VH-VL binders against ENHANCER OF AG-4 protein 2 (HUA2). Designs and how they scored, part 22

Target 1, 142 residues: ENHANCER OF AG-4 protein 2 (HUA2), of Arabidopsis thaliana (Mouse-ear cress) (q9xer9r771to912)
Amino acid sequence: EAAISRDAFEGMLETLSRTRESIGRATRLAIDCAKYGLASEVVELLIRKLESESHFHRKVDLFFLVDSITQHSHSQKGIAGASYVPTVQAALPRLLGAAAPPGTGASDNRRKCLKVLKLWLERKVFPESLLRRYIDDIRASG
Key: E = the ipSAE of ESMFold2; O = the ipSAE of OpenDDE; V2 = 0.75 times the mean of E and O plus 0.25 times the DockQ between their complexes.

## First folded at step 19 (VH-VL; framework fv_nepuvibart)

Design A43 (from A34 with light chain D50Y; at its last look DockQ between E and O 0.85; V2 from the best seeds 0.61)
Fold by OpenDDE, look of step 19:
Structure A43 (fold): chain C 142 residues (1-142), chain A 125 residues (1-125), chain B 107 residues (1-107)
Amino acid sequence: as target 1 above (142 residues)
Amino acid sequence: QVQLVESGGGLVKPGGSLRLSCAASGFTFSDYYMHWIRQAPGKGLEWVSYISSSGSYIYYADSVKGRFTISRDNAKSSLYLQMNSLRAEDTAVYYCARESLTREYNPWAGYFDYWGQGTLVTVSS
Amino acid sequence: DIQMTQSPSSLSASVGDRVTITCQASQDIENYLNWYQQKPGKAPKLLIYYASNLKTGVPSRFSGSGSGTDFTFTISGLQPEDIATYYCQQYDDRPLTFGGGTKVEIK
């Protein structure tokens, strides 16, 4: 069943769009994966997809999925919260690096990532000092 | 049909307290972010606060932070605004509003597609 | 905070006229701008969302345009029932902020 959930999530990534419905469906699948202890694998998969994605707008979609998974997990006390929040925190440098790579072509990506980081800061999803550091880094790279 | 009905407004002295309610119907209340927005007599609109669907995320305007408390009871499809330490400048019609989003995912607030009729709060000595 | 400067604060026009209201943001807010109509004694009503999208059921004479910092709301053919105050509102950042409003009257 774990494999089924993982495959379903991976399949969803192939058809991911920026719509609430699409992000929501993928988020639910990610939460299901966490029940089977797959949170780390899910985050790694997302990083891999981000790193291999050639379209900037799709990188944003993937990062918005990361945001959705993170906030959902943060608001839900349980296995998902205990899994995804620390996993995403640990992987944040790679996630941001892939979602908003350096270069003028990724300026909008940086803006979108910055918006998400600011929201995480507001909602205390991660330690303030950590998020402020990443916020400063993104601003400096712009 | 979607309906929002505010109540609890009235006359109160400076320093006093008041609790507003917003009764929602015609939609799945627990699926939506809810907001309070106020309008002083003869003035423009001022955003006050929002609360997420589950109540996990809350934000206040600086003008009311520390004095107002937004909350919700999804089982009762109700939104609340506890107002303490009221000031004359808090005098306004208070609206509850439902937030909706564009078809695209947006981590920030979207638009207010439904509003209540408003309830008047008057703070005066 | 993002400041929304709305102009004019009031206007009077004739039935059938083209009415234009502008809203300027203190910073780039992309398309994260809504327009509302508020009739006397009533709650605001959404007309335009995301700068240029007409809400379902809203007459086609209403339109919005612009992006970044400069936005325009237009009534193409003012009708008597359009007497109201109109507001722009940004949702790019918190706190959410509204323009000062534009009161539209019929001559």
Scores: ipSAE 0.328, ipTM 0.812, lowest interface PAE 1.6, mean pLDDT 93
Fold by ESMFold2, look of step 19:
Structure A43 (fold): chain C 142 residues (1-142), chain A 125 residues (1-125), chain B 107 residues (1-107)
Amino acid sequence: as target 1 above (142 residues)
Amino acid sequence: QVQLVESGGGLVKPGGSLRLSCAASGFTFSDYYMHWIRQAPGKGLEWVSYISSSGSYIYYADSVKGRFTISRDNAKSSLYLQMNSLRAEDTAVYYCARESLTREYNPWAGYFDYWGQGTLVTVSS
Amino acid sequence: DIQMTQSPSSLSASVGDRVTITCQASQDIENYLNWYQQKPGKAPKLLIYYASNLKTGVPSRFSGSGSGTDFTFTISGLQPEDIATYYCQQYDDRPLTFGGGTKVEIK
């Protein structure tokens, strides 16, 4: 059951697109994985997919999936909230480093990641001081 | 057919309270973020507040924060705005508006594809 | 807050004329800008989203362009039913803010 959920999620990542339908399906699978104690594995898989992705547009798709998982987990509470929110928080340096790298080719990536961070700040998803520091770091890296 | 119908507007003295309602039909209300937007007589549009689809996330314009409370009842497909400590500058037509669901995933979408007819709130002594 | 400066505040034009309305943001908002039409006594109606995307069912004589801080709304051939006030609205950051409006009349 756990292996099935993990494999289904990994399969969705291979065909992920920036549509509500695609991100929604992957999000539901990620929430199911948390029920089997796999949240850390899911986040590590997302980090590695982001780090290995060569196309900047695809990095945004993956980071929007991180956003979807984070906000659904935060909103729903329970096992998903207890596992994904702290796990994503701890992974933010790697997630943002891969999704929003410095350089002229990734300026759109940085803007989109900044908008997600500002949304998380508004919605109190993570501590304010932490989010403001990451926002400042991304702005300084451009 | 998407319909949004506001009610509860009226005349009230400064410092008073009103509760606005917006009845929704023709769509799955619980899937959508909902907004209140107001327009003072003869003036432009001012955004007031939003509430997320589940009600977990709420945001207010500074001009109303602490005085207004947005809420929703998804079982009744209804949106509400409780307005307390009303001031003359709150006089406006109040619209409820539905935030569009785009095919593209956009975590900060903020355009309004359907609006109600509006309900007038007049705050005067 | 992002201020939206809309110009002109009003205009008069003849049926068939090209009408141009501008909107300037106080900071870079990329393409996160919408245009609404409001006829007298009615609620606003969305015409254009994401700076240039025409909402389904809106006549093709309406168009939008621009990015960053400067945006333009155009009616390519003004019709009598286009008498309205037009508003731009940014959604790059909260609070969501509108331009002051442009009242379009037939002369």
Scores: ipSAE 0.728, ipTM 0.866, lowest interface PAE 0.8, mean pLDDT 92
ESMFold2 (binder alone), look of step 19: mean pLDDT 91; pTM 0.920

Design A44 (from A34 with light chain D28E; at its last look DockQ between E and O 0.89; V2 from the best seeds 0.83)
Fold by ESMFold2, look of step 19:
Structure A44 (fold): chain C 142 residues (1-142), chain A 125 residues (1-125), chain B 107 residues (1-107)
Amino acid sequence: as target 1 above (142 residues)
Amino acid sequence: QVQLVESGGGLVKPGGSLRLSCAASGFTFSDYYMHWIRQAPGKGLEWVSYISSSGSYIYYADSVKGRFTISRDNAKSSLYLQMNSLRAEDTAVYYCARESLTREYNPWAGYFDYWGQGTLVTVSS
Amino acid sequence: DIQMTQSPSSLSASVGDRVTITCQASQEIENYLNWYQQKPGKAPKLLIYDASNLKTGVPSRFSGSGSGTDFTFTISGLQPEDIATYYCQQYDDRPLTFGGGTKVEIK
């Protein structure tokens, strides 16, 4: 059910690491949540975790999970694609603002987020003009 | 034991077409991104194209864009390269290569842990 | 496209010598740089990934270092079986590009 899927995803998020297995498990749970209409709740949870995270390395882990959910949903289409792709698109200002903050301490974060945005551009995950604006914004902040 | 075997190379005239195949065995083919990489006689390596594990994402080097088409058939564990409008500069040994899966998540990773033996394509009049 | 300038184009050395090959990127590529060995008539073989990480099963005489734009590959005690052409390859940006290669010979 919905509550079980949401609880499982939230629990997985607390122990998330940058391994393919950890991000893969969390991605599968996020896809399950979309089946119950919970994509907006998942993305809001990710935004709040990113905004509250104090460690730059952890911010990258969380944004890589956003990438995994986004590309998996985009490639599969269906319910997940119909909900996660537009939901992540609308949330990009908050997601990027938290994951790729300005300042010299977060230069690695900005470079990694730029690489993800360039990959999304290459793979046509979001409109080109939108992605180029966010890419330019991150470059201007660094 | 991972194996990649290319076939379909040969002699073709400029403007002609050729279809390369790569038969994969010893691993779950549908889990891996696959690449074509070529090497002109006596020269270095040039990356040509990739295709994602499901086939949803494809990218080409500018030198072949619009002329070459990469594809895959996961049910047959096979990778293909359709080469049209061939030019003399396309003369090379063509390798299929498997993109490595690593423990750390890296969505832009690009290193190749297994390569086939290559198949020679010669474009001359 | 990111150009990878590899030097020297060829070298010869004695068994047991230290051999160094360099690779320079036309722009910042962090550590997204791999090294391959290609013996005549064979496909390339991955030796080093991410500039300095030795692939499992590769002899410890091989090593790599560097970041940014300047990278080195070292064979600390050259062996007869190391006769090959060595290539660097960047994966910082598309298209993936390789250096021109360094042919290593025994004197």
Scores: ipSAE 0.795, ipTM 0.889, lowest interface PAE 0.7, mean pLDDT 92
Fold by OpenDDE, look of step 19:
Structure A44 (fold): chain C 142 residues (1-142), chain A 125 residues (1-125), chain B 107 residues (1-107)
Amino acid sequence: as target 1 above (142 residues)
Amino acid sequence: QVQLVESGGGLVKPGGSLRLSCAASGFTFSDYYMHWIRQAPGKGLEWVSYISSSGSYIYYADSVKGRFTISRDNAKSSLYLQMNSLRAEDTAVYYCARESLTREYNPWAGYFDYWGQGTLVTVSS
Amino acid sequence: DIQMTQSPSSLSASVGDRVTITCQASQEIENYLNWYQQKPGKAPKLLIYDASNLKTGVPSRFSGSGSGTDFTFTISGLQPEDIATYYCQQYDDRPLTFGGGTKVEIK
């Protein structure tokens, strides 16, 4: 069951697009994975995908999936909230580093990531001090 | 068909309170972010507040923060705006609006595709 | 807050004329801009979203363009039913803010 959910999620990442439908499907699968205690593995998989992705626009898509998973988990609480929120928080340096790498080519990525961070700040998804630090870092790298 | 109907407007004295309602129909209410937007007589549009689909996320304009409370009852397909400590400058037609999202994922916002007819709130001594 | 400066505040044109309204944001907002039409005594109606996308069912004579800080709304061939006040609205950041509006009348 767990393996099936994991594989399904991984498969979804291969065909991920920036459509709300695609992000939504992937989010649902991620939530299912959390039920089996796979939240850490899911986040690690996302990081690996981000780090290995060569196309900047796809990095944004993947990070938007992270946003969707995070906000969904945060708003609904439960197992997903207890799993993904702290996991994503701990992994934020790697997630942001991969989603918005240094360089002029990633300026749009930085802008998108910054807006997500600001939204998280608005919605108190993570501690204010933590998010403000990452916001400042992204701004400084731009 | 999608329909939004505001109610609860009226005349109130400064410092008074009023509760607005917005009855939604023709769509799955619980799937949509909802907003309040107001318009003073003869003036432009001013965004007031939004509430997420589940009610988990709420945001207010500074002009109403601490005085207004947005809420929703998804079982009743209803949006509410509790207005306390009303001021003369709160006089306006209040619209409820549905936020629709584009096909592409956008975590920030979308557009207001449906609006109610509005309900007039007049704050005067 | 992001300020939206809309110009002109009012205009009068003839039927069939090309009408242009501009909206300038106080900072970069990419294409996160919508345009609404509000007829007298009515609620606003969405015409354009994301700067240039025509909402389904909206006549093709309406269009929007621009990105960053400068945006343009155009009516190609003004019709009598287009008498209204038009507003731009940014959703790049909260609070959401509207332009001051442009009242369009027919001579």
Scores: ipSAE 0.835, ipTM 0.930, lowest interface PAE 0.5, mean pLDDT 96
ESMFold2 (binder alone), look of step 19: mean pLDDT 91; pTM 0.922

## First folded at step 20 (VH-VL; framework fv_nepuvibart)

Design A45 (from A34 with light chain L96R; at its last look DockQ between E and O 0.81; V2 from the best seeds 0.81)
Fold by OpenDDE, look of step 20:
Structure A45 (fold): chain C 142 residues (1-142), chain A 125 residues (1-125), chain B 107 residues (1-107)
Amino acid sequence: as target 1 above (142 residues)
Amino acid sequence: QVQLVESGGGLVKPGGSLRLSCAASGFTFSDYYMHWIRQAPGKGLEWVSYISSSGSYIYYADSVKGRFTISRDNAKSSLYLQMNSLRAEDTAVYYCARESLTREYNPWAGYFDYWGQGTLVTVSS
Amino acid sequence: DIQMTQSPSSLSASVGDRVTITCQASQDIENYLNWYQQKPGKAPKLLIYDASNLKTGVPSRFSGSGSGTDFTFTISGLQPEDIATYYCQQYDDRPRTFGGGTKVEIK
């Protein structure tokens, strides 16, 4: 079942779009993966996808999925909350680096990521000091 | 059909308290973010507060922060606004509004697709 | 906070006229703008979302356009039932903020 869930999630990433329906489906699969202890693997998969993605808009889609998974996990708590929140926190440098790389072409990506970080700050998803540092870093890159 | 009905408004003295209610029907209340928006007599619209579907996330306008408390009871399909330390400038019609989401994912976005008829709160000495 | 500057504050036009209302944001809000109609003594009603999307059930004479900082709301062929105050509203950031409103009357 774990392998099936993992494969299903990976498959969903291939067809991911910025619709709430698509993001929602992928989020549900991610939550399902967490039940089998796959949270770290899921986040790593997302990082790899982000790092290998050449299209900036696609990077935003993937990061929005990260946001959806993170907020869902944070609000619902349970196994997903205990897994994804700390995992995403630890992976934030890589996630942000990939989602909002340096360069003029990624200006919109930085803007989107910044807004997500500010939302996380507002909702106390991660430690304030940590989020503020990343917010400052993104702003400095612009 | 979607329906929102506010109640609890009335006359109150400065420094007083009042609790507003919003009764929702015609939709799955627990699936939606809910908001309070107010309108002073003869003035424009001012956003007050929102609460997420489960109640996990709450945000207030600076003008009411520390004085107002938003809450919800999904079992009763009800939204509430506890208003303390009321001021004259809090005088307004208070609307509850449902936030709907666009097809496109946006973690910070939404629009108010349904509003209640409003309830008048008058703060006066 | 994002400031929304709406113009004009009021206007009077004849039935059948084309009415245009503008809204300017203090910063780039992309297309995260809504337009509401509020008739006298009534609650606001959503007409346009995402700057240009007509809400289901809203007459086609209503339209919206724009992105970034400048937005336009249009009534193509003003009708008597359109007497109301119209508001723009951004949802790019918290707090949500509204324009000052435009009161539309019939001559």
Scores: ipSAE 0.863, ipTM 0.927, lowest interface PAE 0.4, mean pLDDT 96
Fold by ESMFold2, look of step 20:
Structure A45 (fold): chain C 142 residues (1-142), chain A 125 residues (1-125), chain B 107 residues (1-107)
Amino acid sequence: as target 1 above (142 residues)
Amino acid sequence: QVQLVESGGGLVKPGGSLRLSCAASGFTFSDYYMHWIRQAPGKGLEWVSYISSSGSYIYYADSVKGRFTISRDNAKSSLYLQMNSLRAEDTAVYYCARESLTREYNPWAGYFDYWGQGTLVTVSS
Amino acid sequence: DIQMTQSPSSLSASVGDRVTITCQASQDIENYLNWYQQKPGKAPKLLIYDASNLKTGVPSRFSGSGSGTDFTFTISGLQPEDIATYYCQQYDDRPRTFGGGTKVEIK
């Protein structure tokens, strides 16, 4: 049930790729986890995977999964929306700090994360003032 | 196989209203973001609006914001543009366009891979 | 908004000629640029996406290159059916914007 869903999601993360199919499958598993009250565990797992990931392109793959979960949850509302949207919002400093670190090696990461933040701003996924602050922070860290 | 057919264009006085329709066939309409793009006679292309696949996300060009409303009916595979408070500068051929799905996940990606033939809107006294 | 400056606004060439048109973005857009063909009285068609990739079914005489702010579109051997207006379009940032177009005519 719950443990099965969490284990399936964790396993899917190990083979995650930047394809619509791969991210879509992982997103569906994350939405299923929310039905069992596991949204906080899923987000914490994503944070830890991002923090431990040494390859910058893989960090982008993981952050795009965060985007997919966030946008699906926000657009569908319901249990997933009520849990993932506020949980991701609270985790943004850790998520962005890991996915878009400062330094010349991660400039593509910062550019891609900025585009996602701008999309969230356009779609009103999170408060405008919060998103603009993170956008400014990433621009300043280059 | 993919077809987009616009309708509802015509002659309208300034301040009037029109509703444009776009009938889609040959693909799963509910999977795709849809756009309106217009072209004034003898001029270039101007993006007008998009609506996401579920209809949850909508965005407008500044030139039409507050006057135009995009909508969709996924059960009827149809896209709409309600145009109110029409002005002479709204005179254009209006195209509906499908935003391509990419194999790579790119949340801001999109090419206009299929376009309708357009419907002419003329705003004139 | 990202402005797309397209040059020339029109040109005239003979069948078999190499035709080159350029598009300049007001800021770095990486390779997030597409090229469309619009034949007289018809809707635009996507020819090239992401600066250099030919859409399936597009003749190989069409090509694109560039990145950053400067982009080039080339027809290597102009054919009569290539009479059209060509538009670049960026999708690096919202709103998506088009160049002013280049009308290609046969002498």
Scores: ipSAE 0.757, ipTM 0.858, lowest interface PAE 0.7, mean pLDDT 92
ESMFold2 (binder alone), look of step 20: mean pLDDT 91; pTM 0.905

Design A46 (from A34 with light chain L96W; at its last look DockQ between E and O 0.83; V2 from the best seeds 0.79)
Fold by OpenDDE, look of step 20:
Structure A46 (fold): chain C 142 residues (1-142), chain A 125 residues (1-125), chain B 107 residues (1-107)
Amino acid sequence: as target 1 above (142 residues)
Amino acid sequence: QVQLVESGGGLVKPGGSLRLSCAASGFTFSDYYMHWIRQAPGKGLEWVSYISSSGSYIYYADSVKGRFTISRDNAKSSLYLQMNSLRAEDTAVYYCARESLTREYNPWAGYFDYWGQGTLVTVSS
Amino acid sequence: DIQMTQSPSSLSASVGDRVTITCQASQDIENYLNWYQQKPGKAPKLLIYDASNLKTGVPSRFSGSGSGTDFTFTISGLQPEDIATYYCQQYDDRPWTFGGGTKVEIK
């Protein structure tokens, strides 16, 4: 069952789009994976996808999925909250590095990631000091 | 059809309190972010507050922060605004509005696709 | 806060005329801009979202364009029922902010 959920999620990533429907479906699958203790694996998979992605707009899509998973987990608490929130927090350097790499070509990515970080700050998803540091880093990269 | 009906407005003295209600129907209330937006007589529109679908996330305009409290009861399909320490500048028609999301994922906001007809709050000595 | 400067504050035109309203943001808000219509004594009604998308059920004579800081709202062929105040609104950042409004009247 765990393997099935994991594979389903990975499959969804291949067809991921920036639509709320697509992001929502992938989010639900991610939440299901958390039930089987796969939260770390899911986040690692997302990181790998981000790091291997060559298209900047696709990086944004993937990071938006990270946002969706994170906020859903944070708001609903439970197993998903206990799993994804700390996992995403620990992985933020890699996630942001991949989603918003340095360079002029990634300016929109930095903008989108910055907005997400600001939202996380507003909603107290992660420690304020941590988020402010990342916000400052992204701003400095621009 | 989507319907939002505000109530609870009236005349109140400065420093007083008032509680507004918004009754929603015609849609799954618990699926939507809800907002309060106000309009002073003869003036423009000012966003006041929003509350997420589950109520987990709330935000206020600086002008009302610490004085107003937004809440919702999904079982009753109702939105509320508790207004304390009212000031003359709070005089306005208060609208409840539903936030709709665009087809594309946008984590920070949507648009106000439906509004109630508003309820008038007058703060005067 | 993001300031939205709307122009003109009021205008009068004849039935059938092309009406143009502009909205300028104090910073780049991409296409995160909506347009609302508020008829006298009524609540606002959404007409355009994301700068240029016509809300379902809204007449095609209404349109929006622009991105970044400069936006335009257009009524192609003003009708008597279009008498209203129109507002732009950004949702690039909180707080949500509105333009000052444009009162549209018919000569």
Scores: ipSAE 0.848, ipTM 0.929, lowest interface PAE 0.5, mean pLDDT 95
Fold by ESMFold2, look of step 20:
Structure A46 (fold): chain C 142 residues (1-142), chain A 125 residues (1-125), chain B 107 residues (1-107)
Amino acid sequence: as target 1 above (142 residues)
Amino acid sequence: QVQLVESGGGLVKPGGSLRLSCAASGFTFSDYYMHWIRQAPGKGLEWVSYISSSGSYIYYADSVKGRFTISRDNAKSSLYLQMNSLRAEDTAVYYCARESLTREYNPWAGYFDYWGQGTLVTVSS
Amino acid sequence: DIQMTQSPSSLSASVGDRVTITCQASQDIENYLNWYQQKPGKAPKLLIYDASNLKTGVPSRFSGSGSGTDFTFTISGLQPEDIATYYCQQYDDRPWTFGGGTKVEIK
């Protein structure tokens, strides 16, 4: 059941688009994976997918999925909240490094990731000092 | 048909309280972020507050923070604004507004695609 | 707060005229800008989102353009039913703020 859920999530990543429907389906699969204790595996899949992704627009799609999983887990606070929120927090350096890289081709990526970080700050998804530091880091790299 | 109907406006003295209601119909209320936006007589529009679809996230304009409380009852498809410590500057038509669910995923979207007709709040001695 | 400076504050034009309204943001807001129409005695109605996209059902005579800090709203052939006050609104950052409005009248 666990392997099936992970495989379904990984398959959904291949066809992920920046629509509410696509992001929503992938988010629900990620929540299901957390029920089987697979949150760390899901986040590692997202990190590796972001790090290997060559298309800047796809990096944004993947990071928006990270946002959807994170905010859904934070707002619902069940088993998914207990596992995804800390796991994503620990992974932020790799997630942001891949989603919002330096360079002229990724200025839109950095802007969109900054907007998400500011939203997380406003909604207290992660500690304020942590988020302000990442916001400053991305601004400095651009 | 999407419909938003505000009620509860009226005349109140400075320092008083008033509770506004917004009844929603024609859409799945619990899927949408909801907002209050106000318009002083003869003036422009001012955003007041929003509440997320589940009620987990709430934010206020600085001008009303600490005095106004937004809430929702998803079972009744209703949005509320409790207004305390009212001031003359709070005199306005108060609109409830629905934040759009556009096809594109946008975590910070702020489109107000449907508005109620508004309810007038007058704060005067 | 992001200030939205809208001009002109009012205008009069003839039926069939091209009407242009501008909106300037106090900082770069990319394309996170919407345009609303408020007819006398009515609630605002969304016409254009993300600077240039017409909402479904809005007549094609309405258009928007711009990005960054400078935005333009155009009515290509003014009609009597277009008598209204028009507002720009940014959603780049909290609080969401509106321009001061442009009252459009028929000569």
Scores: ipSAE 0.702, ipTM 0.842, lowest interface PAE 0.8, mean pLDDT 92
ESMFold2 (binder alone), look of step 20: mean pLDDT 91; pTM 0.917

